# Designs tried in a protein design chat: miniprotein binders against a7ua95r516to809. Part 8

Target 1, 294 residues: a7ua95r516to809
Amino acid sequence: ASLSLLSISDLVPDLQFIFFWMSNAIEILYFIQQKSPAYMQTIELMDDKAGSKESLLSATISANEEAMTILEEVIMYTFQQCVYYITKTLYVVLPGLLDCNPFGTEPSSEQCRRAAGVCVCAVCVMPEAVRRVVSVFQTTSDLLQQYQVHSEIQSQMFAYLFFFTNVSLFNQLIDKGPARGWFQRSRVLQIQASVKILLDWAKGAGHNHLAQKFFAKFCSTVTILASPPQQLSQMSWKALCAEHPSLKPVQLHRILTQYQLMAELGPLPIWQPSSEDEAYIYRTVDLLESFENH

## First folded at step 3 (miniprotein)

Design eh6
Fold by ESMFold2-Fast, scan of step 3:
Structure eh6 (fold): chain B 294 residues (1-294), chain A 100 residues (1-100)
Amino acid sequence: as target 1 above (294 residues)
Amino acid sequence: GTVVVIIQTEDEELARFMQAIARIKGLELRVYRPESPEEAERIMREEAERPDVEAIIVVSDNPEILRIAQRVAEETGKKIYTIQTRDPIEFELQFRKALL
């Protein structure tokens, strides 16, 4: 594992270059879109023979269409390159969020015992693993602001980054969770607290609506797993499906099965899928999320 | 706001569990493990005087400590909740209810 893959700061010079060119291409495209109609009207109003005027209009339209196509391709390419480098960094740091204790920066347990057992929650201190993830988002936000990238492009970028983060965290939890002990109640509550820190950051950054939309699946998963056994055992399969529409039947069934196992809720199934969902709970190909945008 | 927990047992899992719930609620948690009822009373009275403390949760089945909690609550007007259960599920339900 390369140290450079763990640090967003190592990518900043490359990202600055890409954001610079993306911003320039967006501004040129905007200029052409805004000024082209007025210029064409000027040609139409010229004192000229109809055939000569039409040839000039045709040439202008063709040149503008070619320029716009090239600029759109440059914008798309630079956007995809930014996303590639940022998500590659996120992929490396995200598993740490599932392993961290939000209160792991507290004084050592031995020191607390020696000091008459007083412990205080580090509510104002962010765990290193969470800080690494937030640093990636914050650096992205700073670069978008520095190069004055349009708010629409900024929203598209964070939509994708939140989508990627949601899929990565969900897949890691479902795939690795049983072996890593992440479905244990104390661990789930720590994960929920870490996720709240990320969501609080997104709200502060003005991306609350995007975070609510794109983190829905992982948030639903953590909410279910953090629910008290008494509360969950009183809910029907239908009620759980209605409350968590972002989860596919196979995903909800897997989560509830893990919950039942970890909560030691007896050998008999409590939550029964509907007859229409029964076939879907056995489609393991649909268990993990795709990184393809839906 | 801050919530104070007074508990007689040393359980790292329980401590992590309580910290996680408090953080989710946006609350600061202070945990004390008194060695005696006298120490428990001193801690309860000191914390009850702090305006940032919203509630004190006493986790104990010791009748002497429970009587001290009731007396301090009556004398200071501070909200003091007692949890006597050893069952993990019942403890969680009572702890979450105290934080409401």
Scores: ipSAE 0.000, ipTM 0.266, lowest interface PAE 17.5, mean pLDDT 77

Design eh7
Fold by OpenDDE base, second read of step 4:
Formats: C-alpha cells, structure tokens, sequence
Structure eh7 (fold): chain B 294 residues (1-294), chain A 100 residues (1-100)
C-alpha cells in the first residue's frame, strides 16, 4: 500500500501482536529479575549432596542470564518495530498539520451533532488534520494501556514519537516554510493554534513534560514567528538565544532571516549573532534536525 | 436562528438578561463560559461551522480571545461581534445591536 494510504487503523492488528509480545517479554523479564535472587538463595541453602549444588547454581545462573538476554532483545526489537510502524503513520499525517486552518469551517462529528445537538467535546471541535495526528498518539496510548506495558516503556515510546514529530515538523517548516508561506503571520497563527491543540491533548494524556521537552524546537520556532515585529525587533540575539535554548545558532539565524524577509524589515543590528556564534550560523549541516539523534 | 455568546463572567443575571432579549427577538441563545482562550477558540470554531448559527457574540477584553474572534470571522465568514465594555447599559445597547 502506498504510504499515502496508510492509516493507524490499518496497522492496529500488527501493532497489537507486537505490543502483546513486548508486554509479555517485559513481564517475564521482571519476574526473572525479582525471583532470581530468592531462587538462588534457595539453592544455596540446599544440602550439598555430592557437589550437585554448585552445578545446579551455575546452571541456573547461566539459564537466567540467557533468558534475560533474549528477553531484552525481544523487548528492544518489538519496541523498534512499534516505533517504526507508528512513525510511518505520523510521517503521512504530520504535513497536514502545517497546512491546517483550525479556524476554518470543518464539520463536527455528525454522530455527536445528531445525538446530542451541539457538542464541544475535544473530538468534535478538533480540526481534522490535528485529529489525525492525535489519533495516532491516542491509538498508541490505548494499545500501551490495553496490554499494560510498563510505564517506563510507555514514556520512552512517547518520548521518541514526540521527538520524531518535532523533527519532522521543524524540518518541514524550516525547509518548505518560506516557499509555502508558512512564515506569514496568518499561517503562523494557524500553526500555533494547531500545535496548541496537540499539546493540550498531550497534557490531558499525562505527557505534558515530555511534550514540552521534545517539542521545544518547533514551539520555539513558532513562537518567534508568531511574535509581533515590534516586539521581536526589540529582542537581541543574545536574548533570543537565552529564551530559545533549543535552537542552534544556525537555526535561529535562519528563522530571523526569514522573518525579516516576511515582515519586510531591514537588517537589524540587534539580531546580529555574537562573535562566538558567528562561525556557527554558517553551519548549514546543523540547520535541519536529524532523526538519528535519538 | 441561533446566536452564540461567549462570555468570561459567571454573572447569571447577565446571562438571564441576554436570554430574555434574545427570546424577545425569537432567537435561541447559547451561552458559553470558556475557562481559557483555547477553549474559547474551539467553541468559536465549532459554532462558526454551524449554518443555523446566525452570529457569535464574544464578550471579552482579552486580546487573545479577540484576536481569535477576528481570525475565525475572517476564515469562516461568520458574523462575529465583539463586546468589550463593562458598562451594563452600553453592553445591552451593543448586544441588542448585534442581534439586529
């Protein structure tokens, strides 16, 4: 199937299978880790009949180590597979977020409208493009909960998914933004509103800290672009660096340059990079984020 | 038709008065009291998409909400009125005017 047709719903059966094994492997690993010491002590307390105790202990240790190693591999593999499938789905739906007009007329859920009249639930009021993204995350959350995956693994998964989302959105905005008009005031405000909806979902889902951390670059970019010219023109390079530490000098410089062009501002000396950062603003290799950094 | 009011006050007397005025004109009034600009945005967007909604009246002095109201009006074409006055008489005047 073409990537363009891939929906999270289509992947649910495969994901369910993977999550099942991941959860089971984690549970078994945990069991071995918790019970192994007690089991070893039990063996140690046994009467040494003809040297069998040492051999049994050695065999048990070896077996446990092997089992744990295998389980860790299974967990890692299944985790990677989940992330792979989910990120593919995200890749398809994320571009829609940047083009989304959350202020536009989009039909609410017909089901809610007919059944209850005016419904202002999150599902009904959420723009379609945002809803598609949220659906991926919600489905992931639901599956993780359904299979009772360990909380640490859940956190790691969302961390990566938010990371991926941030990188994808940031790179698209930086690379294609000027050409697509995403740096225009009206478009920026649309993007900002759309991202706020997503962040609100993340907060409601209990992932506020992770969302704030991993969306920092994209949010910083949008915040800068959404700033009124009068306000932003009063901020020095150093101040902007301090307020937006997630942005590399080259990234900040690009954003400000594009902002100047969009706002038809002349060169602003106050935005001139410091002598320390001057060498870094030309590192175009660092302009876009890498997916490999996580 | 239906008129939607978004207001950031818990003044029930004001709400009752608005409803009375609307009823006199044969209009249904939906009053929302959003707790945040974000919720106000969602409500505005939702109601602006409903054809039977004749107008949205936003009663706020919050610049963020007012900006949102302008954006929703611009992008949807829905009639959105903003009332920023706290004077009861002036409010009623503007409210009645918005319902005409």
Amino acid sequence: as target 1 above (294 residues)
Amino acid sequence: GTVVVIIQTEDEELARRMQEIARERGLELRVYRPESPEIAELIMRYEAAIPDVEAIIVVSDNPAILEIAQLVAEFTGKKIYTIQTRDPEEFERQFREALE
Scores: ipSAE 0.020, ipTM 0.290, lowest interface PAE 6.2, mean pLDDT 86
Fold by ESMFold2-Fast, scan of step 3:
Parts: C-alpha cells; structure tokens; sequence
Structure eh7 (fold): chain B 294 residues (1-294), chain A 100 residues (1-100)
C-alpha cells in the first residue's frame, strides 16, 4: 500500500509560520488595547486649541479601528487554520487509540521483555497509537509556548481540540465498536487505560479542567462499559442517567444494549427507560455527536 | 492457562523461581510492575476479564492495592491471591499454594 498517515511533524513548518503570525497579531492587538487610552489622553492634554488637536484625535481613532479590525481577522483566520491542520491530523491518529493494547500482551513485544527472562507487561510505556495522539497535543503546546501565545487563546485551542477528540472517539466507538469487538470488557479496559494516559498528559500540561469538561461523554461511555455486571446491575436506568448526564437517552440505551450483548446477560433487559423516556431511545438522529455542536 | 503477577519489587531470583513454578504447572507467566494503585487497578480489572487467566497474584503490602484486589475478586469472581511476605521461602510456598 502507498497510503501513509499524516504526521504532525510534517506540518510543523507550516504551523510555525501560522503560530508566528497569530502570536504577533495577538500581541499587537493587546498592545493597542492597553496603550490607546493613554495615547488618547496625551492628545487631550495638548495646549493646542485649534483643529489640529481634533484632527489628530480623529486620525488616531480611525487608525485604531482599522488596525483592530485587521488584527482580529488575522487572529481568527490563523486560529482556524491551526485548528484545521491539527484536527485533520488528530482524525487520522485517533482510531488507533481505540485499537491498541497498552498492556503489551504480545510475547515478542519489547514491552514484555525484562532482565532474567521475566516478561513484564508495561502500562507505564505509552503505546505507539497513544504516543501519536499525545505527540499532536504536545507539539501544539510547544508551539503555543514557543511563540508566547496568550493563555486565553491556548485554553480556547485545547478546549476545541479536546472537544474534537471526545466527539471523534465517541462516534468511532459507537459506530464501529460492535464490528470491531470494542464493547468486550477486555477491549474496553484497554481503551480505558489508553484514555488514562491521554488524560494524565492533559493534567500534566495544565489542562485538567478542560479535559474533565470536554471528555465527559467518552469517559462516561468507557466507565459504563468497563463496569462488572455485578456492579452495574445494582444501578437503575434513572440512576445511570443521573450519573452520566452527558449521555443522551438514545446513546445510553445503545451502550447498555451492547453491554448486555457482550456480557451475554440474556434476553431480558436489566436497564429499561421509563415510559416517559421511551420515545427518546429510538431517536437515531441523536446517536452520533456533531463536530459543529460546541 | 496464564497466571498474572502484580509486583512492585524487582528480584531476579524471585522472578526465576516464579517462572520455574509456572512452567512446572504448564502455565504462562505475565508479570506487571505498576507505578501506582490506580494502574494496579486497571491491570487487575483487565486481566480478570480474560478467560485464559486462571489466577492473579498480587505481591504488595500497600493497603490501597490490597483493597482493590479484594473488590476486583468480589465483583469479577476471578481468583485473586495476595502475598505480603518479603521472605523468599514463604513467598514460594504461598505462590505454589495460589496455583493449586
């Protein structure tokens, strides 16, 4: 096959250029916003009572309005371009996170090799698929820091990247999970371990609050699927809805149906919506998440 | 069948003995050295879900890890044994007993 995955490292030169312009535009905008009042006050303090002072004030206002408009457009455009390239790369590498084994169960795996012949299966070593995802986030973080992008913009960028990642992983799991066997408990626990590595990275990078907010849906899904039957059977439909408010009724119903199938719990459903909620479990239009809902 | 060992120490003599005992029983040995109780929990829950795993042996004196082992055993029904001794001879005896 001639196909190859899009590498974040291949985009670094283009991203450096875009981050450079975005950072400079942000800095100039903030400089104008902070210094403009002082400069305007300086003009007001002039002894000139003729039209030259009024003309200077008018010219300064016009110049500031034009400059701010152009800078805002540059910031918006460069931000959108960064997000586009980064999310395009994420989209390609994210499915691998659902299909990797962070426990290193292969006998020939280097992750299972150790001195004295003891095969130590590592969860402390990041799998290649998880490393690819983390690399995209780390490269983004490095570029934001290298070009001294304001913290507010950094937070907005990671908020969107986490939102995108959550939607992508959730949709992939729900849509392709049954065919891929991803709803089997051992596979879900592998996914949970991979997600933990990703969330630990986010915490270390100072984005714990954003990660908790934007990964809620996928984390709820994995938590339910990873639950032992004995533990999960203690919860009613109402209790599950209350514990996982990020999941829509149709999404929760699909997840529990797949759980029952994989756990071979028989034909009688343990978890059933109330009569008032029943109509919502068949709303297939709400099953998958939209990348536009944010 | 497979036996899974969760241990936080590195002892080559102990590792060799575990491999020898597992081989005598016709079992494959998988060893984990988790950094934290949270990682130990993920390992225990994962291995407990695998049908080929006959037993999980947790070698730790950490109360958090021991509590996790008890809960995983209770909810999954998988045989999970705990070994807290640092004495090599007593460890070997308990390890052999767990594989029975």
Amino acid sequence: as target 1 above (294 residues)
Amino acid sequence: GTVVVIIQTEDEELARRMQEIARERGLELRVYRPESPEIAELIMRYEAAIPDVEAIIVVSDNPAILEIAQLVAEFTGKKIYTIQTRDPEEFERQFREALE
Scores: ipSAE 0.203, ipTM 0.657, lowest interface PAE 4.6, mean pLDDT 79

Design eh8
Fold by ESMFold2-Fast, scan of step 3:
Structure eh8 (fold): chain B 294 residues (1-294), chain A 100 residues (1-100)
Amino acid sequence: as target 1 above (294 residues)
Amino acid sequence: GTVVVIIQTEDEILARYMQLIARFRGLELRVYRPESPEEAERIMREEAERPDVEAIIVVSDNPEILRIAQRVAEETGKKIYTIQTRDPKEFEAQFLEALI
């Protein structure tokens, strides 16, 4: 990939510029909201001789309408540009998360040096692939805070980034997992540990609720794949669907089929779907997730 | 899609601000500006009957309209929120809470 070495650091100057203008547009919006009612009331209280008051009121309403339209477009445009650049960077670094080993034998000397030489280096060491993903999220958080972007817009930014990450990881695991060996138990446990590092970061950053909501599908997938064979074999199809409501029946069936193949369980236990669920199992178009949040 | 209906009688700028926030959340927002309490009640009852409408937000400090909103909420079971604040920050907080 020609963009495989693109760093979030390379985008910081462009993102700083975009966040600066977004923040300014939001502040102007708040100023208009705060001052406009008082100004309009002042006009209404004016002595109206020869209709000058109505003309001024009409002109003020028109000017406010134009300003609001422009500010709305600036805010939406800058938001979309930030999302575009950040998700483009995430797309390049996310596949590495599925191939890394957080249980590596030795931490890097550089990572230990940053930890000031204490024996707890192993707990502080993240695989480089996980560090790249965390760096994108951390840089985004830092920029949003630096430019004092409203907390609700920050929440919407991370909602989208988590949604994008969940869809990207899920689709890659389902589509490429069999050929890459990602469904092997040892690999699944490595993936689970890497994802936990990412979720722990989100919790520390104050985004635990968003992470739980938007990572539900990928987390359910990894949880099933990491489950002991004895536990899964004792569960009915209905019980599995109830425990994993984020997964579509066709997705759950594909995951269980891959689990059986890799765990060498022999024939699938009697996981009998309902007639409705059975119809969905055979719909190939619903297997992969859409990047559209519809 | 998620649908939120707002009945607003007083401020065009607040309506545009609400539309912007709804857009960030991927929500469809319908804004009505009734000319009378009777018209407001008719709109509230019609929208309360629609299954695609998740909530109705009433922005007004008119006591008659507020009484109507309470009555319609009790009779239809639809979630109807009222916002009376004139402070933009308080308004935003109450509006966002209604969208939860």
Scores: ipSAE 0.013, ipTM 0.344, lowest interface PAE 8.0, mean pLDDT 74

Design fh2
Fold by ESMFold2-Fast, scan of step 3:
Structure fh2 (fold): chain B 294 residues (1-294), chain A 114 residues (1-114)
Amino acid sequence: as target 1 above (294 residues)
Amino acid sequence: SKRVLVLSDDPLVAKILAKLLKRRGYEVDTATSPEEFLEKLREGDYDAIIISTSDPELAERLAREAKERNPDTPVIVITDDPELAERARKAGADYVITKDDPKEILLLLFKALK
C-alpha cells in the first residue's frame, strides 16, 4: 500500500478504538485520584485493634500506586499510538502545502470551508493540499471531543502535532527548497498564505498559544523570505537574531543566503554573523531539525 | 526471580516495556540491536523473550535462534505486520501480539508472561 493514497478517514476506525481506551484509562485514573483520599481517610479513622489498620493502609497505598502507574502507562502508550498514526498521515500530506497556491482566481464552495468554526473562504481558496492537512487536525479534534478527552491531554497532543508539522515543513523547505523553487518570492508568498490558513484553523480550535509556540521556526523562516528587500536590507544580523530567536545561526545564514540568491541584480546588504556565531554557521548537523528533541 | 530479554528497534518502546515488566517483578535486560540481543541471549538465562521489530527477516531469525537455544522459553513477538507475524510463528514464536490494540497488547503480554 502507498502512503500517498492514505486518507485520515481511513484511519478513523483504528483511531476511535485507541481514543476509546485512552479516554477510559484517563477517566479511571481521575476516579482513583478523586476517591483515594476519602478512602484513605476512612482507613485512618478506623479502629486499629489487632494492628490490621497498618497492614490495610500499606496494602491500599501499594495497590493505588500500582493501579495509577499502570493507567498512566496505558495513557502514554495509547497517546503515542494516536500520535504515530496521525503524524504518519500528516507526513504524507504536508509536502503538498509547500507546492499549492491558495490565491485562486475564483473561490469554490468545495474549497471554501469552515475550520473549527472559522470561515477562511472569504479571501483565499483553500487548496486540496491545505484541506487534507486541516482535515487531519479537525478529525483529531473531533475524536478528542467525541471521547471527552481531558483538555490537558488534548493540549499535549496538539503541541506534538504542531511540533511535528513545524519540523516537517521547515526541513522540507530547507532541504528540498532550492531544487523545488520554493525560495522564489512568489512561492514563498503562496506558502505564507497556506500556513496562515492552518494557523487560523488552530486559533479557531482554541490552540492559538500552542500554534504560536510550535510554529515559530517555520513562521520566522517564511517571514524572512517574504520580507521586501528594502525592509530586510535595513536589518543587521543582530537585529534578525533578536527578532527570530527560534532560528539557529546556521539556519538563519542558510535562509539569508537563499534570499540573496533569489534577489535580482543590485546592491545587497551584507548580513555578517557575529564573531560568536561564525563557528556555528558551518555546523551542517544543526541545519535540519530533529523530530526527537527530548 | 524471573528474567525477561526485550529486543526493540525503538528505544522508547524498549523503555516502556522494561518499566511495565519491572513493576510486575521481572528482571529486565533490553537490547536495541540484533548484535546486543544475541550477546545477551548467549550470556544469560531468560524466562521469556520479547521481540519488537518491523523487520520480518530479523524477527524470524531471532525467534528461531531463541527457540533453538531453549525450546521451553516462551518467545513473544509484538508486530502490526501480518507477514512478520506468520514468519515469526513458523520460526517457533509462542505468542504473536499485534500493535493494533494497545490495551490488548498489555493484557496479552501479561497473560503470555504468567
Scores: ipSAE 0.000, ipTM 0.113, lowest interface PAE 17.2, mean pLDDT 75

Design fh3
Fold by ESMFold2-Fast, scan of step 3:
Structure fh3 (fold): chain B 294 residues (1-294), chain A 114 residues (1-114)
Amino acid sequence: as target 1 above (294 residues)
Amino acid sequence: SKRVLVLSDDPEVAKRLAEELKKRGYEVDTATSPEEFLEKLREGDYDAIIISTSDPKLAALLAIEAKLRNPDTPVIVITDDPLLAEIARLAGADYVITKDDPEEILELLEEALK
């Protein structure tokens, strides 16, 4: 019953109860929405003396409306609890994704098979850090399927989990990246390969549209940092802003500054912010993303 | 000794059920409000729960809460309202009966707790 555990596997027993509650509340809500009109029609068709049928019908309508409101609150509460504990687990495992190497040092076919079970590439290995993140998403998917949670609720849950993951990875890369060497080209390519594994998982799970939407900021950042110098030098500030609309001016400026530092583009800056954006480049309060999904 | 928590909107129903269950060797706590029920559920460990109410929202919420706290504890809901009965079953109630018949309740408890 402890929710301070670090592993998603450790949370499964507690999450099972919350998913069970949520699933039951959803089913009750749907039952009331579907069956209540038929039940009220049955009351209407009943023989009645002096107005007892009207009183019963009125009471039934009132009770059903109140029950639906309460069930909606229960569904929201249990949804928020699931998201809270799952994202708390993600928070612990996500930093490892930025510091792992999916290409390995000296992988052999035999070594790759031992590490991953099935390997289609001698160089590519699923790092333990990536496996831990995928495990959280897979366990969540399994629980939603086992308790037959409505597909719309499933989509909402993964939307938030992807939103949280994107913000967490982006903030860590921008805030800690320079000190940790994460902006070095070799490290960026490793990060790109690792996030590709997460995106491929999401596609396989039927959540490709959600992943494309909610990973946009982090993907834009990694795409810019992984771009060849020749390609980036041909793009104006305005063109980069247009191609990466998910990035705020201060965020884009920080990313390009780190790219210039690592890529040796020379002393003449190619990317000059527009006069309209220049004031916002120095607003450091806007550099990091908020986890608040208001 | 087996412990049973009984919630009833009607104090006379709660008293009658409690007396019959006690005669058969059960320890019984009663509640006449949702607040009292939840407090007793939080403070005590119960082998079975009986909910007797005419309020569909109350039946659903209390059944869900009871099953969430201990899925293995059987929940019996007493109602003659077909809609409330369906709501209670969907909420996870193990048994739904239409009358507060002590003999039927005792038979269910004997079966569920064995």
Scores: ipSAE 0.000, ipTM 0.181, lowest interface PAE 13.8, mean pLDDT 75

Design fh4
Fold by ESMFold2-Fast, scan of step 3:
Structure fh4 (fold): chain B 294 residues (1-294), chain A 114 residues (1-114)
Amino acid sequence: as target 1 above (294 residues)
Amino acid sequence: SKRVLVLSDDPEVAKRLAEELKKRGYEVDTATSPELFLEILRLGDYDAIIISTSDPELAEKLARLAKIKNPDTPVIVITDDPELAERARKAGADYVITKDDPEEILELLEEALK
């Protein structure tokens, strides 16, 4: 068990239980929010004897506030538990996405091999590594739909999952990329194609806006690395900063330095940071992204 | 070995309690902030939880969340504030003590983890 990769399928029974309780808590919270004004109106219209109406109103307000606080805490806790188990599974499968080839013509499944006979899967095959990541997102979507979780909470779930995926992929690429050859143009194009499969899934699932927002840093990184040397060498540091505002100065400098080395463009002076940015380039604490969402 | 999670507003209290509990064979994780406490609680399974805080709302919230995670895990709250003590008990705290005396805490842990 310790040698096997965690599958999202292995977590489905536990996630079903947590989603069930989260959905129920949300429904109860919304019921209280919806019915409380009508009940308060009913109390206000009562023929009050000896000040009992004011006491009942005060008691009702206190009870509703207390119940809502408890339900909000339950919703937050169950949401955090779902995120924990889903992101733990994502963390294990995400590195594979950086080291796979979506341009491979070898079928990875029986369906693709059968379809290839009709010339539909001749060039594009979803690698197993990409399939595992998509399966995590799809299973999450299916569970949210199955338990009828409100669309607002579904959006918050995918916002966090996309945030986590972006941070994980960015950190892996920056930290391990040079040693693993991921900055080579051919490998960058493979990474770009794999990421496009994830973004296309998100668009199809109705989360295009969230994907565009939360994948901005990783997409900027891949876009820079995939750019032709002629294009990048003509851009000033200021122009690159303006085009990629999601990247911190130290991150942009690291990416450009690696690009320069891999593309054999010669000395670093091509992309000179501003004097203001120079101070921040050497703050290594800003190089890798934090998983804390605040 | 039994695992204990300790929250304390005071780092010195957390350190003292952790050292004494470890001497008796307990594995101890400590947190001085509620955010770190909740993260550790979420990620790990604990045989007992100790909460030392002067904030009544925080004590109530953390005791409740600890019981939601595992109703069978005893929660010990350290306070000399009667209001905080009452709110913590209402939230599900199993024990409330007025002093962070390691010997008294060890006796409660031995009783609770029988």
Scores: ipSAE 0.000, ipTM 0.131, lowest interface PAE 21.1, mean pLDDT 77

Design fh5
Fold by ESMFold2-Fast, scan of step 3:
Structure fh5 (fold): chain B 294 residues (1-294), chain A 114 residues (1-114)
Amino acid sequence: as target 1 above (294 residues)
Amino acid sequence: SKRVLVLSDDPEVAKRLAEELKKRGYEVDTATSPEKFLELLREGDYDAIIISTSDPLLAKILAFAAKKRNPDTPVIVITDDPKLAELARIAGADYVITKDDPEEILELLEEALK
């Protein structure tokens, strides 16, 4: 609860310490894996008197196994701690992303004149709410680079952070969206633009594949809600399910129902669920995503 | 009937494995994403869990999640990297194998469910 009040900048000293320990544990593990064969070979070349050589080999194997197990536990623990603190920070800043306007306020006539041309400076300005989210991701990336953490661990950290972000944004939009007016077309287009800024950041950081994979549910939701009525009405339920496999039938149905209401498409349902999907559509337990393993 | 939850990064692998398991009398739920896997894991009671991924660190994280949810449910991890297979075992995976042989997977599943 008190950690939810901290910005990512406030957590940097503690995160640096945890990343330092994680990096050291990884380096020691790598050192053991690289040097153990040479040491074992040295033992093999010792005098072949019964007892001493075999005892030393057995002891070395056991010691190396124990050390590797401990280091792997330290890596797992420090990884989980980093993810925990970073996601606590994300939890606080993510709702703002659904409520911000990435198109900004229109520039004054003076600003337009000074720009010398058709320049709209607001188009290039990242909203504060989006900047806070990007800052969390960028700080994480910077720490991973500063401590030379292996690329596989970097990928896993961003996989989890993107997973958490996706779940948080999806649940907020589905649960609070109707009451907050977030399903209105103008608001959805603002949300889509904000999400694009996050995805563009991820692409620039070398995490495009992870972002595409772990943001799939929220991206599908925003894509559907931002679709023009002309385009969306041309798609069958089966086609929408095929285009958006990350969405459960109950989630897709809720999204389409909200779209019909906000777009004022009238009382006739355009998208009828298949008989196979109909049984699952009204299971409210399937509507919101789980934060388990946070 | 016994229920099995299968995660695979490859939809074709997930489909083939699910078909083989269903032929042997198992009820199978499949996930091709970590999000779907965790959703199904939360909602359902499974007799066994199979995690097939080329990402060994993801396998470790998901194996840990499965074991935290129910320590008594056997978790079988299929990963390309035998060196990182031990990370999955430390996370609580009961069985770790490095190949997608349906015969071996079925034998392990029958042994695990004893």
Scores: ipSAE 0.000, ipTM 0.106, lowest interface PAE 18.7, mean pLDDT 73

Design fh6
Fold by ESMFold2-Fast, scan of step 3:
Structure fh6 (fold): chain B 294 residues (1-294), chain A 114 residues (1-114)
Amino acid sequence: as target 1 above (294 residues)
Amino acid sequence: SKRVLVLSDDPEVAKFLAALLKIRGYEVDTATSPEEFLEKLREGDYDAIIISTSDPELAERLAREAKERNPDTPVIVITDDPELAERARKAGADYVITKDDPIEILYLLAEALL
């Protein structure tokens, strides 16, 4: 009844049921894909009258195509239902990641290492908000392994979960960040440390490539905001665009504007957009990613 | 109610992508040539555009035309070619998907954008 009851643990029985059906559908699909070529070869070797052989081949192809279509539909529906439950849980816990303080002070170069689902560093323990996000990913991984879901489907699941997390965090930071002080350097360094814990988890789980790909936008944003003024002022607009290709011109411009306002520095060099990018710098429709209202 | 326009140089790829989107309840128009794509783009309103081509110049041109017609309509490009990906992004493409990406990423992007 309360929001605190929307934990990943509360959804495990429903997720187990969904993974059970998904695993079964995948196994049946795999069996048909493996058996179909052998059976077709057997029909080819029968040396029957052309009409009878062709009729049997046609019927077998049609039956296999129909069965595969139904199984693919079942796999997609069970996959989407699983994603729905997991992302519903993530939606509740993700905003806390931007407000938590893993160290209480800078520098964010200090890392916490996880132990028994919790990071323990020399001075502090992993923030509860970070632990909740990690536990969602870990529980998902455990269930996929428990039901022996094919590695390709596991990769698809984490690609989506990372995509959802990236979009949600980016939109929260860009939309609410100025009002909540999240663009202040100390807050950015805290966010950077929290994100590093998530990325370290992904690397340990074998999903480093997916994490690098699907967290690109949010990681680029945090990297720019965490950059020392001396370093950032030495980079041209072209260099920043090349280093952060996931950011649209309007997004990059907004980030740099907020950086200049929050840094409380003397005049910074003007980052001049290219003539091509200038037309897009004020496309407000492109500022936020369209997935915010999930 | 939501409409998607798909361009693919390969008719079988166009059919496959259309089938996946239709299963999700989207209305899908396909084009296998630039002329057919531009004609359909001109005559119809689409909630998303998907471009699958091996021609970097074509990808750049079609992405630009789509964005010029309606900047709010997301453009998704499918390619394993880094040059094509870069040119498409500069022309206004919102997302680039590789052919090695899970097929679910395509429909999840369509759902998120639509």
Scores: ipSAE 0.000, ipTM 0.117, lowest interface PAE 17.8, mean pLDDT 73

